VH-VL binders against NAD kinase (nadK). Designs and how they scored, part 114

Target 1, 268 residues: NAD kinase (nadK), of Syntrophomonas wolfei subsp. wolfei (q0aze0)
Amino acid sequence: MKIILVNNRFKENTEKKAQEIAGQLSALNVEVIIDNGLDEPYAGTVDFIMVLGGDGTMLRAARRYGQRAIPVLGVNMGTVGFLSNIEINELAEYLPLILREEYSLEARMMLEVAVFQQQSLLTRVFCLNELLLRSNSPRMLSFALEISGQKLEPYRGDGLIVSTTTGSTAYSLSAGGPIADPQLDAFIVTPVASHIINKRPLVVSPEREISLHLLEEREAIIGIDGQIKMDFGAENRVLIKRAPHPLLMVNLKAKPFFTSIDRSLQRQ
Below, E stands for the ipSAE of ESMFold2; O stands for the ipSAE of OpenDDE; V2 stands for 0.75 times the mean of E and O plus 0.25 times the DockQ between their complexes.

## First folded at step 7 (VH-VL)

Design B71 (framework fv_patritumab)
Fold by ESMFold2-Fast, scan of step 7:
Structure B71 (fold): chain C 268 residues (1-268), chain A 121 residues (1-121), chain B 113 residues (1-113)
Amino acid sequence: as target 1 above (268 residues)
Amino acid sequence: QVQLQQWGAGLLKPSETLSLTCAVYGGSFSGYYWSWIRQPPGKGLEWIGEIYHSGYTNYNPSLKSRVTISVETSKNQFSLKLSSVTAADTAVYYCAREGFLEWSPYGMDVWGRGTLVTVSS
Amino acid sequence: DIEMTQSPDSLAVSLGERATINCRSSQSVLYKSNNKNYLAWYQQNPGQPPKLLIYWASTRESGVPDRFSGSGSGTDFTLTISSLQAEDVAVYYCQQYYSTPYTFGQGTKVEIK
């Protein structure tokens, strides 16, 4: 068995803990590759991915490995979040189940995001939560949204979020988007501080293609999962569609989504 | 390891439609843009167009909409059609993969052997 | 469209000597967000398809000898062969892949003196 341990080198205890867990797994005849974000993703075949950290570390793991159809387990290191299944102090209890493959998998849709210069592909990334188009200056954006060839009336405001259902509890929620059952596959399109009254969030089929481009030359950025930022100008276009493979998230214990989000919303 | 095999009619008369096919072996067809490039005898390289495995296409505007590139993902193949050919379309035609690494394209890393297409009356 | 111009059109270099080929784009091919120049260099031997040598202006493709190097950023690029060998006799092309249509330089023929 070969496992990738994904950790965040910039979190105080995660690097040290990753080394300790790697030692424990090696003692159990498990081959371990550590991905602390410094190098390119491991290119070889692996059986399991263990993410040590909070939601941010899981988002990076999903971007790097989510398209490989490999089980991914989120192990929380004390950071509050929605993408972990077990806590670090529970790992020893669940490790025998992991090694015997005694767990269920939840498929979570991902976005495929492609940014073009004119018609030339500049970059293509995958993400679990959302793409954010936003102004990088005090000036509002004027931009076009097209859904499967249908051109909507122009948007004017600070930006737009295109989110997965998993991302419905992330930035889309903060911008006024709906809370979505993560078992549902859909895009959630949420305006950010729209200057046009009554621009509402849209929930659309994950089979649709969404494109965005600026109608005026402005300083803007595309943000991916809050972790990657890309310049976006009037000569650029972004195309968003469902990624070919969902992220396969490991479920070792019941985590009731609706009661968890309800409790989170009551915390001020 | 990844290999591109191309074929099609090598001799055409003016006004006919050029049709070439490229098949991908030894690697994934999905996730890449696939290009057609041509080279007239003794001249340089001209990009014709590209297609993503989903069927999305980009064409060189200089070819006046005479170009159609299509994909058959079940066979790992993509094809070029160039209508209303003239002697100026005589060239070696290459198919190629556009490499992708670190979330970015990096140029054409795998090429077919080329097909000589001669247009003569 | 982005125009690519190479110089010189042909170059005669003795075995073991340095060969330098220049390429200029009519506009920047640097994508500032990832700090990569979308510029590639190809080698073409007679009767063969082009072979990728250098991508992102300065990254050597796997299997390409260390004597090949690329440099430059934005609009001005150079391919250098530090010590010409007999198998390096070929036509070399630069290509931008920053914006469609993708365009190639006119080529530089490298020959032995």
Scores: ipSAE 0.417, ipTM 0.743, lowest interface PAE 3.4, mean pLDDT 89

Design B72 (framework fv_patritumab)
Fold by ESMFold2-Fast, scan of step 7:
Structure B72 (fold): chain C 268 residues (1-268), chain A 121 residues (1-121), chain B 113 residues (1-113)
Amino acid sequence: as target 1 above (268 residues)
Amino acid sequence: QVQLQQWGAGLLKPSETLSLTCAVYGGSFSGYYWSWIRQPPGKGLEWIGEIFHSGDTNYNPSLKSRVTISVETSKNQFSLKLSSVTAADTAVYYCAREGFLEWSPYGMDVWGRGTLVTVSS
Amino acid sequence: DIEMTQSPDSLAVSLGERATINCRSSQSVLYSSNNKNYLAWYQQNPGQPPKLLIYWASTRESGVPDRFSGSGSGTDFTLTISSLQAEDVAVYYCQQYYSTPWTFGQGTKVEIK
């Protein structure tokens, strides 16, 4: 068995813990590859991915490995979040179940984001939460939104979010989007800081293709999961689709989504 | 490891349609753009167009009115049709894979051996 | 369209000596967001398809000897062969893959003096 341990190199405690866990797994004849985020994703075949950290580390792991259709387990290292399943102090208890493959999987849709220069593909990334189009200056954007070839009236505002249901509690929520059951597959299209109250969030079939391009020369960026930033200009186009594979998240214990989000909303 | 095998008719008369097929062996067909490139005798390389495994295409504007590229995903094949050929279309035609790494394309890393197409009356 | 221009058209170099080929694009092929130049170099021997040597302007393809190196950014690029071998006699092409249509330089023929 081969396992990738994904950790955050810039959190000293997570690096130390990753080394300890790697030692324990090696003693059980498990081959361990450590991904601290600085190198290219491991290209070889692996059986399991263990993510040590908070939601941010899980988002990075999902972008790197989510399309490979292998189990991914989030292990929380102290930061409360929505994407981890067990706590680090529970790992020893659950490790035998992991090694015997005695767990259930929950599929979470992902976005495929492709940025073009005219018709040439510049980059293609996958993400678990959302794409954000926003102005990189105080000036409003003017942009076109197309859904499966249907051209909407031009949008004017600070930007737009295209989110998965998993991402509904991230940036989309802050922009006024709905809370969605992460077991549903849908795109949530949420305007950012609109002065026009009739520009409402849209809930769109995950089979739709969404495209965006600027109608005026502006400084804009595309943000991916709040972690990657890409320059976006009037000669660029972005195409957003459902990714070919969902992220397969490991469930070792029940995590009550609605109770967790309700508790979070009680805090201002 | 990955190999491209190409075939099709090599001798055409003006006004006919060129048809070439490229088959992919030893590697993944999915997740890549696949290109056609041509090279007239003694001249440089000209990109004709590309197709993603899903069927999405991009064509060289100079050839767009005459070019169709299609995929047969179940057979790991893609094909080129070029209509209304003239002597100017005489060239070696290559199929190629566009490499993709770290969310970015990096150039054409695997090439077919080429098919010489001669257009003469 | 992005126009690619190579210089020189032909180059004669003695065995073991340095060969330098230049390539200029009519507009920048640097994608600022990932800081990569979408520029590749190919080697073509007579009767064979082109072979990828260098991508992202300076990254050597697997299996390519370390005497081949690429440099440059934006619009000006260079392919260097530090110590020419007999098997390096070929035509070399640069290519941009920043914007469609993808375009190639006119080629540089490298031959032994």
Scores: ipSAE 0.012, ipTM 0.577, lowest interface PAE 8.3, mean pLDDT 87

Design B8 (framework fv_patritumab)
Fold by ESMFold2-Fast, scan of step 7:
Structure B8 (fold): chain C 268 residues (1-268), chain A 121 residues (1-121), chain B 113 residues (1-113)
Amino acid sequence: as target 1 above (268 residues)
Amino acid sequence: QVQLQQWGAGLLKPSETLSLTCAVYGGSFSGYYWSWIRQPPGKGLEWIGYIYHSGSTYYNPSLKSRVTISVETSKNQFSLKLSSVTAADTAVYYCAREGFLEWSPYGMDVWGRGTLVTVSS
Amino acid sequence: DIEMTQSPDSLAVSLGERATINCRSSQSVLYSSNNKNYLAWYQQNPGQPPKLLIYWASTRESGVPDRFSGSGSGTDFTLTISSLQAEDVAVYYCQQYYSTPRTFGQGTKVEIK
């Protein structure tokens, strides 16, 4: 068995804990690769991915490895979040189940984001939460939105979010989008500070293709999962569609989504 | 290791339609741009166009009115048709894959062997 | 369209000596968001298809000898062969993939003196 341990070396205690866990796994005849986010993703075949950290670390792991159809387990290191399944102090209890492959998998859809210049592909990125198109200046954007070839009335505002259902509790929520069951596959299209009163969030089929381009020259950026930033100008077009593979999240214990989000909203 | 195998008629008369096919072996057809490039005898390389596995295409504007590139995803094949040929279309025609790594394209990393097409009356 | 211009058209270099080929694009091929130049170098041996040598202006393709190196950014690029070998006799092409249509330089023929 070969396992990747994904951690964030910029968090104070995670590097030491990753080394400790790697030693424990090696003692059990498990080959361990540590990915601290600084190098290229490990290119070899692996059986399991263990993410040590909060939601941010899981988002990085999903972008690096989510398209490989490998089970991914989120192990919380103390920060409250939505994407971890077990706590670090529970790992010893669940490790035998992991090694015997006695767990269920939850498929979480991902976005494929492709940025073009005159039909030329400049970059293609996968993400678990969302793409954010936003102004990089005080000026509002004017932009075109097409859904499966259908041209909508132009949008005017600070931007637009195209989110997975997993991402419904991230930037989309703060922009007024709905909270979605993460077991549902759908795109959520949420306007950011729209000038037009009738621009509502849309929930559309995950088989739709969504394209965006600016209608006038403005400073804009594309944000991916709040972690990657790309320049976006009037010569660019972005195409968003369902990624070929979902992220396969390991479920070792029930973590009730709706009671967790309800408590979060009560705390404000 | 990924290989491209190409075939098609090599001798044409003016006004006929050139038809070439490229088949992909040993790797994924999905997720890549598949290109056609030509090279007249003793001259440089000219890009004709590309196709994505979804059927989305872009053609060189200089050839756009005469070019059609199509894909057959079930067979991992893509094809070039060039209509109304003239002697100026005499060239070696190559199919190629545009590579993709770290979220970005990186050039044409796999090429077919080439097909010599001669247009003569 | 982005035009690619190479210089010189031909080079005659002695075995073991350095060969330098230049490539100029009519527009920047640097994608600012990822800081990558969408420029590649190809080697074409007589009777064979082109072979990718360098991509993103300076990254060497797997299996390519380390005597080949690429440099430059934006509009001006260089391919260097630090110590010419007999097998390096070929035509070399630069190519941009920042925009469609994809465009190639006119080629530089490298020969041994």
Scores: ipSAE 0.393, ipTM 0.732, lowest interface PAE 3.4, mean pLDDT 89

Design B9 (framework fv_patritumab; at its last look DockQ between E and O 0.79; V2 from the best seeds 0.00; counts 0 for: pae O 11.6 > 2)
Fold by OpenDDE, look of step 8:
Structure B9 (fold): chain C 268 residues (1-268), chain A 121 residues (1-121), chain B 113 residues (1-113)
Amino acid sequence: as target 1 above (268 residues)
Amino acid sequence: QVQLQQWGAGLLKPSETLSLTCAVYGGSFSGYYWSWIRQPPGKGLEWIGYIYYSGSTYYNPSLKSRVTISVETSKNQFSLKLSSVTAADTAVYYCAREGFLEWSPYGMDVWGRGTLVTVSS
Amino acid sequence: DIEMTQSPDSLAVSLGERATINCRSSQSVLYSSNNKNYLAWYQQNPGQPPKLLIYWASTRESGVPDRFSGSGSGTDFTLTISSLQAEDVAVYYCQQYYSTPYTFGQGTKVEIK
């Protein structure tokens, strides 16, 4: 068995713990690769990914490895979030199950985000939570939203969020989006400070495509999962689709989503 | 490891339709943009257009009215059709893959061997 | 369209000497979001397809000898062969892939003096 340990190099405690866990796994004849984000993603085949940290670390792991259809386990290290399954102090208890591959998987839809210059692809990324389009100035944006070729009325506001159901409890929630069942596949399109009063979020089928572009020459930015930033101008287009593969999240411990919502949100 | 093999008729008369096919071996077809490029004898390179594996296309405006690029995903193949050919369309035609690193394009990293197409009355 | 212009059209260089080819784009091919230049260099031998040498203006493709190097940013780029070898006799093309339609320079023929 080969396992990748994903941690955050900027969190010393996760780095040390990764080294410790690596030693323990090696003693059990498990091959271990540590990914702290400093190097390029490991290119070889692996059987399991263990994420040590919080939601941010999970989001990074998803972007780096999510397309490979590898089981990913979130191990929380004292942070508040929605993406961890077990606590670090529970790892020893569940380790035998991991090694025997006795766990269930939950498929989480990811976004495929393509950024274009005119008709040329500049970059493509996969993300677990959301894409954010936001003004790079105190002025509102004017932009076009298209869903499966259907052109909506021009939109004016500070920005727009396109989120997965997983991402519904992230920035979309702060912007007034609905809380979605993570077992549901859908896009959530949440306006950010629209000039139209009571502009409502949209719940969109994962089979559709979402396109965004500016209607005026103004500087904007695209944000991915709150960790990647891209400049976005009048000559750019963004196309959002369902990623071809979901993130396979490991479920070792039952974590009822709806009963934990209030608890998790109160901590934030 | 990835290789492109291309084939099609090499001799055409004016007003006929050029038809070429490119097949991908030893690598993934999905997730890539696939291009056609041509080169008249003794001259430079002209980009004709590309197709994404899912079927989205873009054509050079200089040839848009006559060009059709299609994909057969089940066969890992894509094809070029150029209608109403003239002597000016005589060239070596190449299929090529647009490579990616960290999901950013970086150029045409894999090429077919080329197919000479001659238009003569 | 972005126009690509190479200079010179032909270049004769002695074996072991430096060869320098310039390429200019009519518009900047620098992408501000990732700070990369969407500029590639190709080598083409007679009867063969072009071969990718340099991408993102300055990164060598795998298997390309160290004597090849790319430099520049924005609109002005340079391909340098530090020590010309016999096998380097070929036509070289620059290409922008910043925006469609993709465009190539007219080519530079490198010969041995």
Scores: ipSAE 0.000, ipTM 0.506, lowest interface PAE 11.6, mean pLDDT 91
Fold by ESMFold2-Fast, scan of step 7:
Structure B9 (fold): chain C 268 residues (1-268), chain A 121 residues (1-121), chain B 113 residues (1-113)
Amino acid sequence: as target 1 above (268 residues)
Amino acid sequence: QVQLQQWGAGLLKPSETLSLTCAVYGGSFSGYYWSWIRQPPGKGLEWIGYIYYSGSTYYNPSLKSRVTISVETSKNQFSLKLSSVTAADTAVYYCAREGFLEWSPYGMDVWGRGTLVTVSS
Amino acid sequence: DIEMTQSPDSLAVSLGERATINCRSSQSVLYSSNNKNYLAWYQQNPGQPPKLLIYWASTRESGVPDRFSGSGSGTDFTLTISSLQAEDVAVYYCQQYYSTPYTFGQGTKVEIK
């Protein structure tokens, strides 16, 4: 068995804990690859991915490895999060179940985001939560939204979010989008500070293709999961589709989505 | 490992339609952009167009009115049709794959052997 | 369209000496988000398809000898062969893949002096 341990290079406590866990796994004859974010993703075959940290570390792991159809377990290091399943102090208890593959998997849809210069592909990334189109200046954007070739009336405002159902509780929620059951596959399209009051969030089929381009020369950016930034200008177009594979999240411990979100909203 | 095999008619008369096919072996067809490039004898390279494995196409504007590129995904094949040929279309025609690494494309990393197409009366 | 211009059109270099080929694009091919130049160099021997040598302006393709190197950014690019070997006699092409339509330089023929 080969396992990737994903940790956050900016948190020294996670690096030390990753080394401790790697030692424990090696003692059980498990090969361990540590991914602290400094190197390119491990290219070899692996059986399991363990993510040590918060939701941000899980989002990076999903972007790097989510398309490989490998089980991914989120292990929380002490902060409240939506994407972890167990706490670090529970890992020793659950490790035998991991090694015997005694767990269930929950599939979470991902986005495929492709940015073009004219019709030339510049970059293609995958993400678990959302794409954000936003202005990179105080000036608002004018942009076109097309859904499966259907051209909507122009948008004017600060930007737009295209979210997965998993991302419905992230930036889309803050921008006024609905809370969605992450077991559903759908795109949620949420305007950011639109100056047209009748521009409502849209919930569309995951089989739809969504495209965006600027109608005026402006400096804008595309943000991916709040972690990756890409420049976006009037000669660019972004195409958003459902990714070929969902992220396979490991369930060792019952953590019902609705009670988790309800508790989170009550604390706000 | 990945190899492109191409075939099609090599001798044409003016006004006929050129038809060439490229088949992909030893690697994934899915997830890539597939291109056609031509080279007239003794001259440089001219990009004709691409097709994404799912069927989306873009053609060089200089040839767009005469070019069609299509995929047969079940066979891992893509094909070029160029209508209304003239002597100016005499060239070696290549199929090629655009490589992809680190979230970004890079140049044409795998090429077919080329098919000489001669247009003469 | 982005126009690609190479210089010189032909180059004669003695075995073991350095060969330098230049390529200029009419528009920047640098994607600022990832800091990559969408520029490739190809080698073509008579009767054979082009072979990818360099991509992203300076990254050497697997299997390509160390004597080949690429440099430059934005609009001005250089392919260098540090010590010309007999098998390096070929035509060399630059290509941009930043914007459609993809365009090639006119080619530089490298010959032994």
Scores: ipSAE 0.660, ipTM 0.858, lowest interface PAE 1.6, mean pLDDT 90
Fold by ESMFold2, look of step 8:
Structure B9 (fold): chain C 268 residues (1-268), chain A 121 residues (1-121), chain B 113 residues (1-113)
Amino acid sequence: as target 1 above (268 residues)
Amino acid sequence: QVQLQQWGAGLLKPSETLSLTCAVYGGSFSGYYWSWIRQPPGKGLEWIGYIYYSGSTYYNPSLKSRVTISVETSKNQFSLKLSSVTAADTAVYYCAREGFLEWSPYGMDVWGRGTLVTVSS
Amino acid sequence: DIEMTQSPDSLAVSLGERATINCRSSQSVLYSSNNKNYLAWYQQNPGQPPKLLIYWASTRESGVPDRFSGSGSGTDFTLTISSLQAEDVAVYYCQQYYSTPYTFGQGTKVEIK
């Protein structure tokens, strides 16, 4: 059995714990690849991905490995979020179940985000929570949104969020979007400080294709999961689709979404 | 280790439709752009267009009124149709994959062996 | 369209000596957000499809001998073969994939002198 162990090297207690866990797994004849974010993603075949940390570390793991259809387990290292399943002090208890593959999987929709120059693909990333289009200056943006070829009236404001249901509790919520059941597949389109009153958040079928472009020259940014930033200008267009594969999240311990909402949100 | 195998009629008369198919073996079809490129005998390379695995297309403006690229995802295949051919369309036609490393495209990393299509005058 | 111009059209080089091919684009092919040049070099032997040698202007494709190297940025690019071998006799093309339509240089024929 080969496992990728994802951690954040810049958090010292996480790196030390990752080395300890790698040693324990090696003693059980498990091959361990450590991904601390500094090297390129491991390219070889693996059976399982273990994420040591909070929602941010899970987001990076999802971007790197989510399209490989590999089980991903979130192990909380202190701050309770929406994407961890077990606590670090419970890992030894659950290791036998992991090794025997005695767990269920919950599929979480991901976004495919592509940035173009005309029709030339310049970059393509996958994300778990959201794409943010935002102004990179004090001036508001004027931009166009199309949903499966249906052109909406122009948007004016600070920007727009296109999120998954998993991302509904992240930036989308802060911008006035709804909390969504992560078992639903949908896009949630949430305006950011819109100057247009009837630009309410939209819930959109995951089969739709969403396109954004600026209607005038302005400094703008495309943000991905709050962790990746790309400059965006009038010559560019972004296309957003449901990613080919969902993130396969491991469920070892009951962690019902609705009974934990208040506790989880206060940790953001 | 992806390989591309291509086939189609190699001899056409003016006004006929060129039709070529490319099949993808030994690798993923999903997540890639698939291109057609042609090369007239003794001349350089001309990009015809691409199709994304999910069906969206873009064609070289010089040809777009005559070209159709389509995908058959259940068979891991994509095809080229070029209508109203003339002698100027005589070329070796290649299918190719646009490669990606992480989030960035890096050119056409896998090519078919080519199909010579001759349009009689 | 981004026009790609190669020089020279043909080049004769003695075995073991350096071959240099230049490529100029009419517009920058540098994507500033990731600092990569969307420029590739291909080798084409007679009767064969093109083979990718270099991508992102300077990164060598897997399996390509280290005598091949690429350099340059923005609009001016160079392919260098540091010690020409007999099997390197081919036509070489540069190609941009920054903006559609994708375009190729006209080709440079490399021969043994």
Scores: ipSAE 0.164, ipTM 0.680, lowest interface PAE 5.5, mean pLDDT 88
ESMFold2 (binder alone), look of step 8: mean pLDDT 94; pTM 0.957

Design C42 (from aa20 with heavy chain A33G V50W T59N; framework fv_ragifilimab)
Fold by ESMFold2-Fast, scan of step 7:
Structure C42 (fold): chain C 268 residues (1-268), chain A 122 residues (1-122), chain B 113 residues (1-113)
Amino acid sequence: as target 1 above (268 residues)
Amino acid sequence: QVQLVQSGAEVKKPGASVKVSCKGSGYTFTSYGMYWVRQAPGQGLEWIGWISAYSGDTNYNQKFKDRATMTVDKSISTAYMELSRLRSDDTAVYYCAREGFLDYSPYGMDVWGQGTLVTVSS
Amino acid sequence: DIVMTQSPDSLAVSLGERATINCKSSQSVLYSSNNKNYLTWYQQKPGQPPKLLIYWASTRESGVPDRFSGSGSGTDFTLTISSLQAEDVAVYHCQQYYSSPWTFGQGTKLEIK
């Protein structure tokens, strides 16, 4: 068995803990590759991906490995989050089940985001939560939204979020989008501070293609899962599709989505 | 070992169509885009188009858009490029090539087929 | 369309000597967000398909000898072979993939003196 350990290079003690876990797994005759985010993603075949950290580390792991259709387990390192399944102090208890492949999988849709210049692909990323188009200055944006070739009336405002259902509790929620069951597959399109008062969030089939382009030259950026930032100009077009493969999240213990979000909302 | 194997040489009359095949092996076919490029005798390389092996989405060079059709058959890991209404100046070696992709960006054509000579003469 | 111009069209260099090939794009091929130049160099020997040598203007493809290097940014690019060997006789092509249609230079034929 070969496992990738993904850790957060910026958290205290995570490197030391990753090395300890790698040693424990190697003693059980498991081949271990450590990914701390500094190198290119491991190119070889692997059987399992273990993510040590919070939701941010899981988002990075999903972007790097989510399209390989390999089980991914989130192991919390002391930060409460939505994407982890077990705590680090529970790992020893669950490790035999992991090695015997005795667990269930939950499929989470991902976005495929491609930025073009006159149909030439500049970059393509996959993400678990959302794409954010936003102004990078005090000036509002004017932009076009097309859904499967259907041109909507122009948007004016600070930007737009195109989110997965998993991302419904991230930036989309802050911008007024709905909370969605992550077991549903849908795009959630949420305006950011729209000047046009009747622009509301849209819930759209994941089989549709969404494209965005600026109608006038502005300083704009595209953000991916709050982690990647890309400049976006009037000569650029972004195309958003459902990614070819969902992220396969490992369930070793029950983590009810609705009670978790309810508890989170009670604290603010 | 990653390899692209193309169909054999063709001789066509003006006005005919030619369909070139490109079979991938040694990698996950649907994970990579495929380019089609041609080279006339003694001349430089000319891009015809790009196709996604996963979705079948295409991006054509406008020069060839009316005459070229790119398709894929995932079940046999094969891409096709058909060029219709052939002219004598379409005589060229036609190549398929795999799109290299790294760090969220395309980086060039990393694996090439051996080429298919298409001769158009009356 | 972005026009790619190579210079010279051909050159002859003695074994062990430095060979330099230039490539100029009519527009910048630098994508500022990732700081990458969308420019590649290919080597093509007679009767063979092109082989990728250098991508993102300066990154050497796996298996390509250290004597090959690429440099430049924006619109002006150079391929350098530090010490020419007999097997380096080929036509060299630069290509941009920043903007559609993707375009190639006319090629530079490298020969031994």
Scores: ipSAE 0.367, ipTM 0.717, lowest interface PAE 3.9, mean pLDDT 89

